# VHH binders against q9y6x5: the designs that were tried, part 78

Target 1, 379 residues: q9y6x5
Amino acid sequence: LPPKLLLVSFDGFRADYLKNYEFPHLQNFIKEGVLVEHVKNVFITKTFPNHYSIVTGLYEESHGIVANSMYDAVTKKHFSDSNDKDPFWWNEAVPIWVTNQLQENRSSAAAMWPGTDVPIHDTISSYFMNYNSSVSFEERLNNITMWLNNSNPPVTFATLYWEEPDASGHKYGPEDKENMSRVLKKIDDLIGDLVQRLKMLGLWENLNVIITSDHGMTQCSQDRLINLDSCIDHSYYTLIDLSPVAAILPKINRTEVYNKLKNCSPHMNVYLKEDIPNRFYYQHNDRIQPIILVADEGWTIVLNESSQKLGDHGYDNSLPSMHPFLAAHGPAFHKGYKHSTINIVDIYPMMCHILGLKPHPNNGTFGHTKCLLVDQWCI
Short names: E, the ipSAE of ESMFold2; O, the ipSAE of OpenDDE; V2, 0.75 times the mean of E and O plus 0.25 times the DockQ between their complexes.

## First folded at step 3 (VHH)

Design j28 (framework vhh_8dlx_2; at its last look DockQ between E and O 0.15; V2 from the best seeds 0.00; counts 0 for: pae O 11.3 > 2, placed apart)
Fold by ESMFold2-Fast, scan of step 3:
Structure j28 (fold): chain B 379 residues (1-379), chain A 120 residues (1-120)
Amino acid sequence: as target 1 above (379 residues)
Amino acid sequence: EVQLVESGGGVVQPGRSLRLSCAASGFTFSRYGMHWVRQAPGKGLEWIGNINHGGSTFYNPSLKSLVTISRDDSTNTLYLQMNSLRAEDTAIYYCARDYWGESRTLFDYWGKGTLVTVSS
């Protein structure tokens, strides 16, 4: 029978939380599996872009989900989280659940992973839950495990998404050890519940499980604000995205807007689209606006106001604070192996290998994940 | 100081209509999306819908036929029009400001809420 894989994401789980807090259940998972200490995510380091990169193996400029807030100048469509069900935004790539369903009579199941409640290239996850933040982790887990055991064609790829610790990271900031300790211990308990449920149902020994995240979190402050309205009057541009990466659509000459912005703050870099650093892989898509502002780590771009954000993400993907981790367990993975770093785009070709799927062209490098896998030669 | 103040709640008979208002201050209202959220007694938060800075509206599919969200940027006011009210619509109704650039954390500021009680 084909191999099975469950991909789990805890949104905003910064890699160094693992060394600063205790995770007894996650450590037990890792003891008989593998740990990648840092995953170098894609720019911008935001939820929708990185979740779609995990399941497509593509940079944001290639898969088309370039931010959580987007504008297409040609069609004049606006994207927000409430409009994420329009296939237009998701159709520039083929996520792994679509490939899984189109190759070899297999089913996919999804509990809230971004894009799974959208028909992409006329294909929606075989089993899915419409996004609703009020649905408990327990209910998501119950549905996923029921579908893994009771489906024909068999579910071979399943996803499970949880909003924490991202929501609390924004509210408290990653330096609030008291509040973050409480939140992270609750997440560790959910991991314990996940493992126990899989063992109870007889799934644990034959299921590959990946636990990962899309990005990290950095500390913000009322002392680190960039007031965009002090740089330029709002009549000169349309704002497409704000912070920490602002997307600017000029209403006047682009050079005039650029000149008003370029020296406004020592804590913000201003790029014409063609001047965005090549290392970001964030240039070649019509949804990337003509001018992009990138705030320095911990700085918040605001519109003539204060900010309640004590934590944020979206910053430069070279920053360790923006990096998640990856842990995995199952028949495909070594036991007790630690690896230093992989790129987030490397997860997709690794998952395709585990499932026996032919990957679509992608930006990942399978060689980067070889040391994690029992059926591969490691350098 | 960002402030959101809901008003228009109260006791309403089943089958009637009600319009809630949210007065915004301390920021440039026209540049932000706005949300309506409710919480029934003993229940979790339920997202009703939002309106972006351009006026486009998006609704919870379960509520779309029963509610209309609108805004008046000249008065910094957000509205929620509710029709065919039922006992299950009894809740505290909150307006909230859109969290720019976040997809799963929907809002950064909330009002204190206004109670709507639907009873005969």
Scores: ipSAE 0.611, ipTM 0.823, lowest interface PAE 1.9, mean pLDDT 92
Fold by ESMFold2, look of step 5:
Structure j28 (fold): chain B 379 residues (1-379), chain A 120 residues (1-120)
Amino acid sequence: as target 1 above (379 residues)
Amino acid sequence: EVQLVESGGGVVQPGRSLRLSCAASGFTFSRYGMHWVRQAPGKGLEWIGNINHGGSTFYNPSLKSLVTISRDDSTNTLYLQMNSLRAEDTAIYYCARDYWGESRTLFDYWGKGTLVTVSS
């Protein structure tokens, strides 16, 4: 049988949830496979950018999905959760499902992974679900397993996306042990259902499964607010994105806007685009605005109001609270191996290797993931 | 305190039109995107569409020809115009405020909803 891969994301699954909560089903999955305890994601640590980095192996400046809310100064186009289907936004990279299904006798399937319902380079996933948050995990799983089992040409690469624990992490905060314990137990039950379904369909032995996430979550508080309106008048800029990384398009002299913002809060760094730290790899794209404001961990930028948010993400990607995990099981992977860390961009070349695909130019390092794979020597 | 209050629901006959309103208070309405969402009996939530702070509208493709979203920033009011109503449009209709910088239909504030029943 040709190699097959299912890539699963549980949005906002902070790496240390594995140490702080019980996951009997996920721990059994890990015991028979591999774990990467911390995945260092890309800055900005938001949903759309990091999901696209996983499937392209590229930093955000290179793949063009630089935030969840974007503005392109050349075309004057805006991107948001309600306006995410224009291929213009996605076409700066080639995601793995496009490369996969362009191979002879291969198909790709998708259950709501960001970008999979968009015709990227005039190519849409062979089988896909349009995004709809009302569709249950069971329905998404049933569609994916149906496509993996019954398609011609065969589906060799599939994706599955779920909105939790991100939604609950925002609502309760990661430090709310009671509520997060209930949420994470439900997620562990879904992982158990996933494994059981794959076993019942005879897929478990031959399918490679990666379970990962895009980012973590940090605790917020109503006493950690940065009031942007107290520092600068609305009329001096266009706001493209707000928190925790604000994207500022000046309407007046850029230096004047910068000077009004620079001392706004000791808990916020203000960067001119050319001064953004090199380690972010977040400079070389027109969609990155001339000024960004980066709040310290746990701080929220607001527009002269209180915040209902108890948890958030989007912070500096060096913060452990922003890091997800990766677990994997299948014929390509060792059993019972734990690895400390990889970069999120390393997942793409590893997936290409598993599928026998030639990776496009990317920022990942295959050597970082060799120890996970049975066909590699990891020295 | 952020508040969103829907009104204009009720019983209407198939083929009729109905306009829903959402009164907003406790925030600078003109700086936020606003959404309409509905929940039919026994079903999950369905996103209808939104209007951003600049007045541009985006719609669920399955509903695009049936609905129009507008806003009046001077009265802090969001509107949903629905035409050619069908029995399947029976639902509780909610307005919601956009969750800055997040995706996949997350919202930070919701209204209490208004019931629309389409029956002949």
Scores: ipSAE 0.288, ipTM 0.682, lowest interface PAE 4.1, mean pLDDT 91
Fold by OpenDDE, second read of step 4:
Structure j28 (fold): chain B 379 residues (1-379), chain A 120 residues (1-120)
Amino acid sequence: as target 1 above (379 residues)
Amino acid sequence: EVQLVESGGGVVQPGRSLRLSCAASGFTFSRYGMHWVRQAPGKGLEWIGNINHGGSTFYNPSLKSLVTISRDDSTNTLYLQMNSLRAEDTAIYYCARDYWGESRTLFDYWGKGTLVTVSS
């Protein structure tokens, strides 16, 4: 039988939640598998970009999903979380489910993972759910497990997405112990349900399962706001994305816009596109706007408005608060092994290896995950 | 204080058209994307569509042919034009402000809604 892999994402699950809260089901999962304590994600540390990086192994500048909100000046197209269905935005890369599905006697399934309900390179997952936040985890899980168990050609790659604890992190802030404890308990229970379902269906021993996330969450405050209106008139630019990384499209001379913004706040770095730090790998794409603003950790960029968020993400990807974790279980993985850190783009070549797929050119390093795999040497 | 106030709802016969309005105040309206959402009795929240700060519109595919969203930034008003109304369009209709940076569409402010009843 061909190897099977289920990729699960709990959006906004900060790595250190594992240290600060109890997860009996997830800990059991880890005990029988592997844990990567910290995953360095890609800049910007947002949902769509990082989820696409996981399944492509590419930095954002390479796969073309550079933010949750994008604008293409040539076509005048817009991308947003409510408008993500145009293949134009996704076709700069080939996600793993497309690669998998193009193989003989294989199919892919998806439950609301970003990009899975879009025909990419004229290929859409054989089984998928249109994104709907109102659909329960149970329903998503039931569909995924049904497809994993009963499909022909067999589903060999599946993905499952859940919006928590991100939404709650935004609402309560990651430092709210009372509310976040409740939210994280629910997530652990969902993991329990997942494991139980797989066991009941006889999939547990043969299915490789990865549980991960796209980013963390940092605490925000009304006392840490950066008001752009204090620095520049709105008529001088178009805002494509806002916080904590603002994408600025000047309506006047770029230099003038830059000069008005460069000293706007000591808690915000302003970059011309060509001056964006190399470590971000966030420069070589036309979808990146001429000027970007990067707020310091915990600071929020606003337009003469107050923020209702007590938590946010999208900050510098070197910040620990932005880092998710990765846990995995299955025949491809060791048991009881913990690893300190990998890059999020490293997940793609690992998944390709597990599935026996030839990876597309990518930015991941397979060597970083060898210690997780039973068929590899760990030095 | 941010306020959103929907209006224009009421009882309408099937096949008729209706235009809803959302009056916004307390913030720079022109800088925000706005959404229309509805909730039918006993059902969950359904996204209808949105108009971004640049004026581009996006719709739920199931409703695209029946709805048009527009905005007037000079009057801080959002509009929802609905045509060929059906019984299943009966719902409370809400306007909501989009806050950039969310993982998925989350709204930081909502109106109280306006009831639309489609009945013969």
Scores: ipSAE 0.037, ipTM 0.403, lowest interface PAE 4.7, mean pLDDT 93
ESMFold2 (binder alone), look of step 5: mean pLDDT 83; pTM 0.841
OpenDDE, look of step 5: ipSAE 0.006; ipTM 0.306

Design j29 (framework vhh_8dlx_2)
Fold by ESMFold2-Fast, scan of step 3:
Structure j29 (fold): chain B 379 residues (1-379), chain A 120 residues (1-120)
Amino acid sequence: as target 1 above (379 residues)
Amino acid sequence: EVQLVESGGGVVQPGRSLRLSCAASGFTFRDYGMHWVRQAPGKGLEWIGNINHGGSTFYNPSLKSLVTISRDDSTNTLYLQMNSLRAEDTAIYYCARDYWGESRTLFDYWGKGTLVTVSS
């Protein structure tokens, strides 16, 4: 009987929300499982890049999903929407559900995890839902649990994605305790529903469940805007991505565009591609533009307008506000163990170990997650 | 000041077509993806589809054969063409600006909506 794993993502769940708000259902889950207090995500700290890093174990420069808005200079293709189904964008890596289906006679199931409704290397998740933000958590959960119980070959890897608390984090900002407490209570209730459903269906005791997120959230303000139009005229460049990491494609000499930008604001760093800090692992891909602007935490880059965003992410991955957490429960995991920090790329080789899969070459280190697992010796 | 203003709603008979417009101002319209979303009475929000800044369109699979989204960057206008209208298409229709690649979790500006009522 092969091991089974359900990977759940609540988009934009900042790690320190766990300290500032009450989560009775999540706390009960952690009490009988494991908690990693901080997960150091990959740069840039955006939804599509980090969700793909979780399931490939690769930095963005290696898996090719380098932003939520991208331009490929070689093919002249543009990616700017979550509903784009072109496999071209996803084919630089092999996600875990593809490996799961190809290495043994096993199935994968997906409720809206980024990339799961796209054929990657001619392989699509065995069961999947086309992305649609209007579909309730309950409908996603109903489909996932049905597929986990009623599939042949058996579903051994399943994913479930939910857009909150990211949507509310952007709208209200993480410092709005009244609105965020309401949103986070609803998420905790959904975790309670998830656990109850798995128990009622007889899945809970034999299923490994990981609850994690792709990034955190930081407070933004109308007082912290960088107006790019005051720095440079639109005739000098094409804008590929805006905020808080702007991707600039020069229409004139790159050095001239760089010189116009480099001293424009004390609250953003301007990098030529070759000068991007090595610690970001954000340089070696044709989809990374010739000039990258990185705003300081809480600053928003705008085009001669105000911003409605009271929260944002995409900032430096060393910032604790950008870090999610990871909680897990199941036969593979210790009970009542807390760990301080892992890298988001470490999740992939851990999941491969749990499922008995041979991982593709990746940037994760299995040793970083060993202490979470009952079949491993932690030193 | 960013503004989105929907127009073209009203009462229409079943089986007919209707085109909605969204007039955008206060930002560089051509640089943003745009979405259409609707809310039927007593129901949640339903995503209809979007058009990216390059002109590529993506639709809710349940609605793909019934709707067409287009844009006119010279007049800063977004359009939703609806064909073969049914009673279940009765809803308030909103246009929304893409959150610069965050279309999974947030649309950063919304219009106030325009009501479409499909009745005989």
Scores: ipSAE 0.276, ipTM 0.660, lowest interface PAE 4.2, mean pLDDT 91

Design j3 (framework vhh_7uia_1)
Fold by ESMFold2-Fast, scan of step 3:
Structure j3 (fold): chain B 379 residues (1-379), chain A 121 residues (1-121)
Amino acid sequence: as target 1 above (379 residues)
Amino acid sequence: QLQLVETGGGLVKPGGSLRLSCVVSGFTFSSYGMAWVRQAPGKELEWVSSISHSGGSTYYEDSVKGRFTISTDNAKNTLYLQMSSLKPEDTAVYYCARDYWGESRTLFDYWGQGTQVTVSS
């Protein structure tokens, strides 16, 4: 029987929530599995880019989902929300469910993971749910477990996405201990439900389960706003993405736009595309605009308006507040092992190894995850 | 002052049609994606439809595809939802929402007060 893997994402689950709140169900999962305390995500630290990096092992400049709002200068196409279903946006990479279906004639199943309701290289997840935020965690879990048990060819790779704690992190901010405690307790209860359901169906002992996230969350404030309209008139540029990383397409000379922006705020870095720090791996793609503005942690870029957000993400990926965690359990994983840090792009080659798939060329390093795996020597 | 004001709700019989309107003020309407989100009695918020800032891309929840049409009139700063072949299951308060960030597939930063749609015989 081929190995099976369920990849679960709780959007916006900041790594240090594990230290500041109680998670009895998640801690029981970790006790019998592995924990990576920090996952260094890719820049920009946004939902669609990082979810696609998890399943491709590629930096954003390589897989092409460079933001939740994008413009492609070559084709003149616009991606204006994070649910665009044009395959054009997704075709610069091959996600693991496509590889899974094509190499071994296995099936994939998906409950709401970004990209799984899109045909990518003419291949869509064998079983999937069109994105709908109102569908309960329970319904997503019921579909995934049904597909894991009742499919031919067998489902060997399954994904499950949940929008919390990201939505509440934005609404309340991560420093709202009362509201975040309630939200995180509910998530822990959902993890308990997940484990119980897998045990009840006889899946638990033979299924590899990864619980992870795409990014963290930082506290924002109406006292920490950068009003872009005070820097430059909007007739000079087209705004492709706003905050906390603004993507600027100049309507006039690029140098003139850059000069109007470069000293506008002490809480924002302004980069010409070729000057974007190499450590971001955010330069070599037509969807990355000629000028990028990067706000400092907790600062929000606005257009002469106040922001209702008390929390946000998208900031520098070196910030611990932007880091998620990874926990895993199953026959491929050690029990009771704790690891400090991996890169988010390392998850893809690890998952390919577990499933017996040949990975497409990627930016991950399999060696970084070896210590998590029972069939590998850790030195 | 930002405002999203919904109108056009009401009582209709199954198979009927309604057009919801959302008039927007206080921000540059053409710079943001917009959405319709509904809440049925005793249920969670359900995303219904979204439209891109340019109006060039539209997205629908599966249960409303072919029955509902989202559109914008940027000159009037107005978002529309044309609803046809209405079912009792469409009974809900319908909210106009601004997709400011797009960071989360559920995140909307400004909401209207909602307009009640009731589909009953």
Scores: ipSAE 0.000, ipTM 0.398, lowest interface PAE 10.2, mean pLDDT 89

Design j30 (framework vhh_8dlx_2)
Fold by ESMFold2-Fast, scan of step 3:
Structure j30 (fold): chain B 379 residues (1-379), chain A 120 residues (1-120)
Amino acid sequence: as target 1 above (379 residues)
Amino acid sequence: EVQLVESGGGVVQPGRSLRLSCAASGFTFSSYAMHWVRQAPGKGLEWIGNIYHSGSTFYNPSLKSLVTISRDDSTNTLYLQMNSLRAEDTAIYYCARDYWGESRTLFDYWGKGTLVTVSS
């Protein structure tokens, strides 16, 4: 039978939650599999960009999903998650489910993931659910396991996406131990349900399962606000994205806008596009705006108002609070192995190797993940 | 304090048109995308459409020919124009502010809603 892979994302699952809370089901999963303690995500540390980086192996400037809110100056199109169905936004890269269907007579299935309900290069997953946050984890699990077990051509790549703990991380903040404990226990129970379902269906022993996330979460506060309206009048620019990375499109001379912003707050860095730090790999795309503002960890950029967010992400990708983890189990993976750190772009070439696919050119390094795999020698 | 207040709902006959308004205060309205969503009795939330700060609009394809969203930044008001109303359009209609940059959490502030009942 061809190798099969199920890629599971729990949105906003900060790596150090594993150290601060009990996860009996996840720990049983890891005991007979592998754990990467930190995954260094791409900048900006937001949901759409990082989910697309996982499945393409590309930095945001290369795959084109550079934020959850974007503007393309060439075409005059605006993107948000409510308007993400236009293939234009997604066509700068080839995600793994497309490659999986095109290289061999194989099927892909998606119980949701950013991009899976969009035809990309005229190809959509063989089986998919249109994004709907109201669909239960149980229904997503029922669909994905049915497709993994009852498809022709066989489903060899499958995704399963869940919005928590991101939604609760924003609402309560990661330092709210009582509420986060409840949320994370429920997630651990869902992992238990996933494993039990795969065992009952006879899939567990022959399926590769990756559990990961796109980013972490940091604590925000009403005491850590940057009021952009105190820096510059809104008539001088169009705001494309706000917090914690603001994307500024000037309506007047760019240098004048930059000069009004550059010294406005000690808790915000202001960059002309060409001056964005090289380490971010966030410069070479028309959807990256002429001026980018980057708030310091835990600071929120606002427009003359308070923020109801107690947790947020999008910050510098060097921050451990922004890092997710990766756990995996299956015939491709060692048992009981722990690894410290990989880059999020490294997941794609690893998945291609497991599935026997030729990867498209990408920013990942296969050598970084080879120690996780039974068919590779770890140096 | 962010406030969103919907108005213009009520009982309307099938086939007629209705315009809903949403008055926004407490934030820089012109810098935010705004959404309309509805919830019919006993059903889930249905996204109607949005209007970006630039004035560009995107609609639920199922509703695109039946609705128009517009905004007046000088009065901080969002509008939903509905045409050819059917009994199935009976719902509470909510105005919502876009959750800047958040992928799967569409709204950070909601109004309390305005009830539209389509009946003869």
Scores: ipSAE 0.006, ipTM 0.540, lowest interface PAE 10.1, mean pLDDT 91

Design j31 (framework vhh_8dlx_2)
Fold by ESMFold2-Fast, scan of step 3:
Structure j31 (fold): chain B 379 residues (1-379), chain A 120 residues (1-120)
Amino acid sequence: as target 1 above (379 residues)
Amino acid sequence: EVQLVESGGGVVQPGRSLRLSCAASGFTFSSYYMHWVRQAPGKGLEWIGNINHGGSTFYNPSLKSLVTISRDDSTNTLYLQMNSLRAEDTAIYYCARDYWGESRTLFDYWGKGTLVTVSS
């Protein structure tokens, strides 16, 4: 009987929400499973890059989804997040659902995970839903559970994506306890619905379930704005991405653009591509622009205007506010075990091990997740 | 001050075409992705599509054959062309500015909306 895995993402679920709010359903899930308190994500700490890192085990410079908005200097193509279905953007890596379908006679199923409605290396998820934010969590869950229970070849890997608490985090900011409490309670109720549905359908005891997220959220303010138009005229460059990491494509000499930007704000670091800190692993890709601006935590880069964003992410991946968590339950996982920290790229080789797949070369370290697994020795 | 002002709504007969406009001011329009979103009476928001700064368009698959989004950066105007209108297209239509890759579903500025009523 092949092992089965359901990977669930709640977008923008900051790790320390677990300490500041009550999650009775999630806590019951963790009690009989495992919890990783912090997952150190990849830079930049954005939705599309980190979701693709989870399923490939690669840094953004290696898998090619380097931002939610990007430009490829070689082909001169433009990409927008969640909307572009051109396989060109996704073909620099092999995600786990493709590996699952190609290495074994198995099926994959997907409800809205980024990239699953795109044919990657001529392979699309066996069962999938075209991205549509208007589709309810219940409909996504109904499709995933139907496919897990009624497929031939059997679905052994399934994904489920939900846009909250990211949408509310941006709208209200993570410090709005009244609104965030309401949103997070709704998410906990959805986790309760998920567990109940799996139990009702007889899937719960034999299915491995991972609940995780791509990034956290930090508080922003109209008092913390960097006006890019006060630094440089827009005629000197093409703007590829804005905030909190701005991607600048110069229309004039790169050094002239850099000199206009480098001392413009004390709350923004300006990097020539070759000077981007090595610890970011954000340099070796044609989709990374010649000049990158990185705002300090809680600062928003704007074009001669105010910002309506009360929360944001994309900041330095060393910041705890940018970190999600990982919880898991199932026959592969210990019960009642807590772990401090893993890297987000470590999730991929762990999932390959659970499914019995040979991982593609990746940036993860299997040893970092061994203590979570019943079939492994932990020091 | 960022402003988005939709226009071109009204009462239209089933089967007709309609073009909506969105006039943008207070920001560098040519540098932003722009979106169209609608809300039918008593229902939630439905994303229609977007257009990037280079003019490339991305649509809700359910609506792709029925709508076209375009932009004129010289006049800071966004357009939504709708064809073969049905009663189900009755909604308030909003122009929205992209959050620059922060969220898949969030927008930082919205227009006031323009009402389209498809009725005979």
Scores: ipSAE 0.016, ipTM 0.546, lowest interface PAE 7.9, mean pLDDT 90

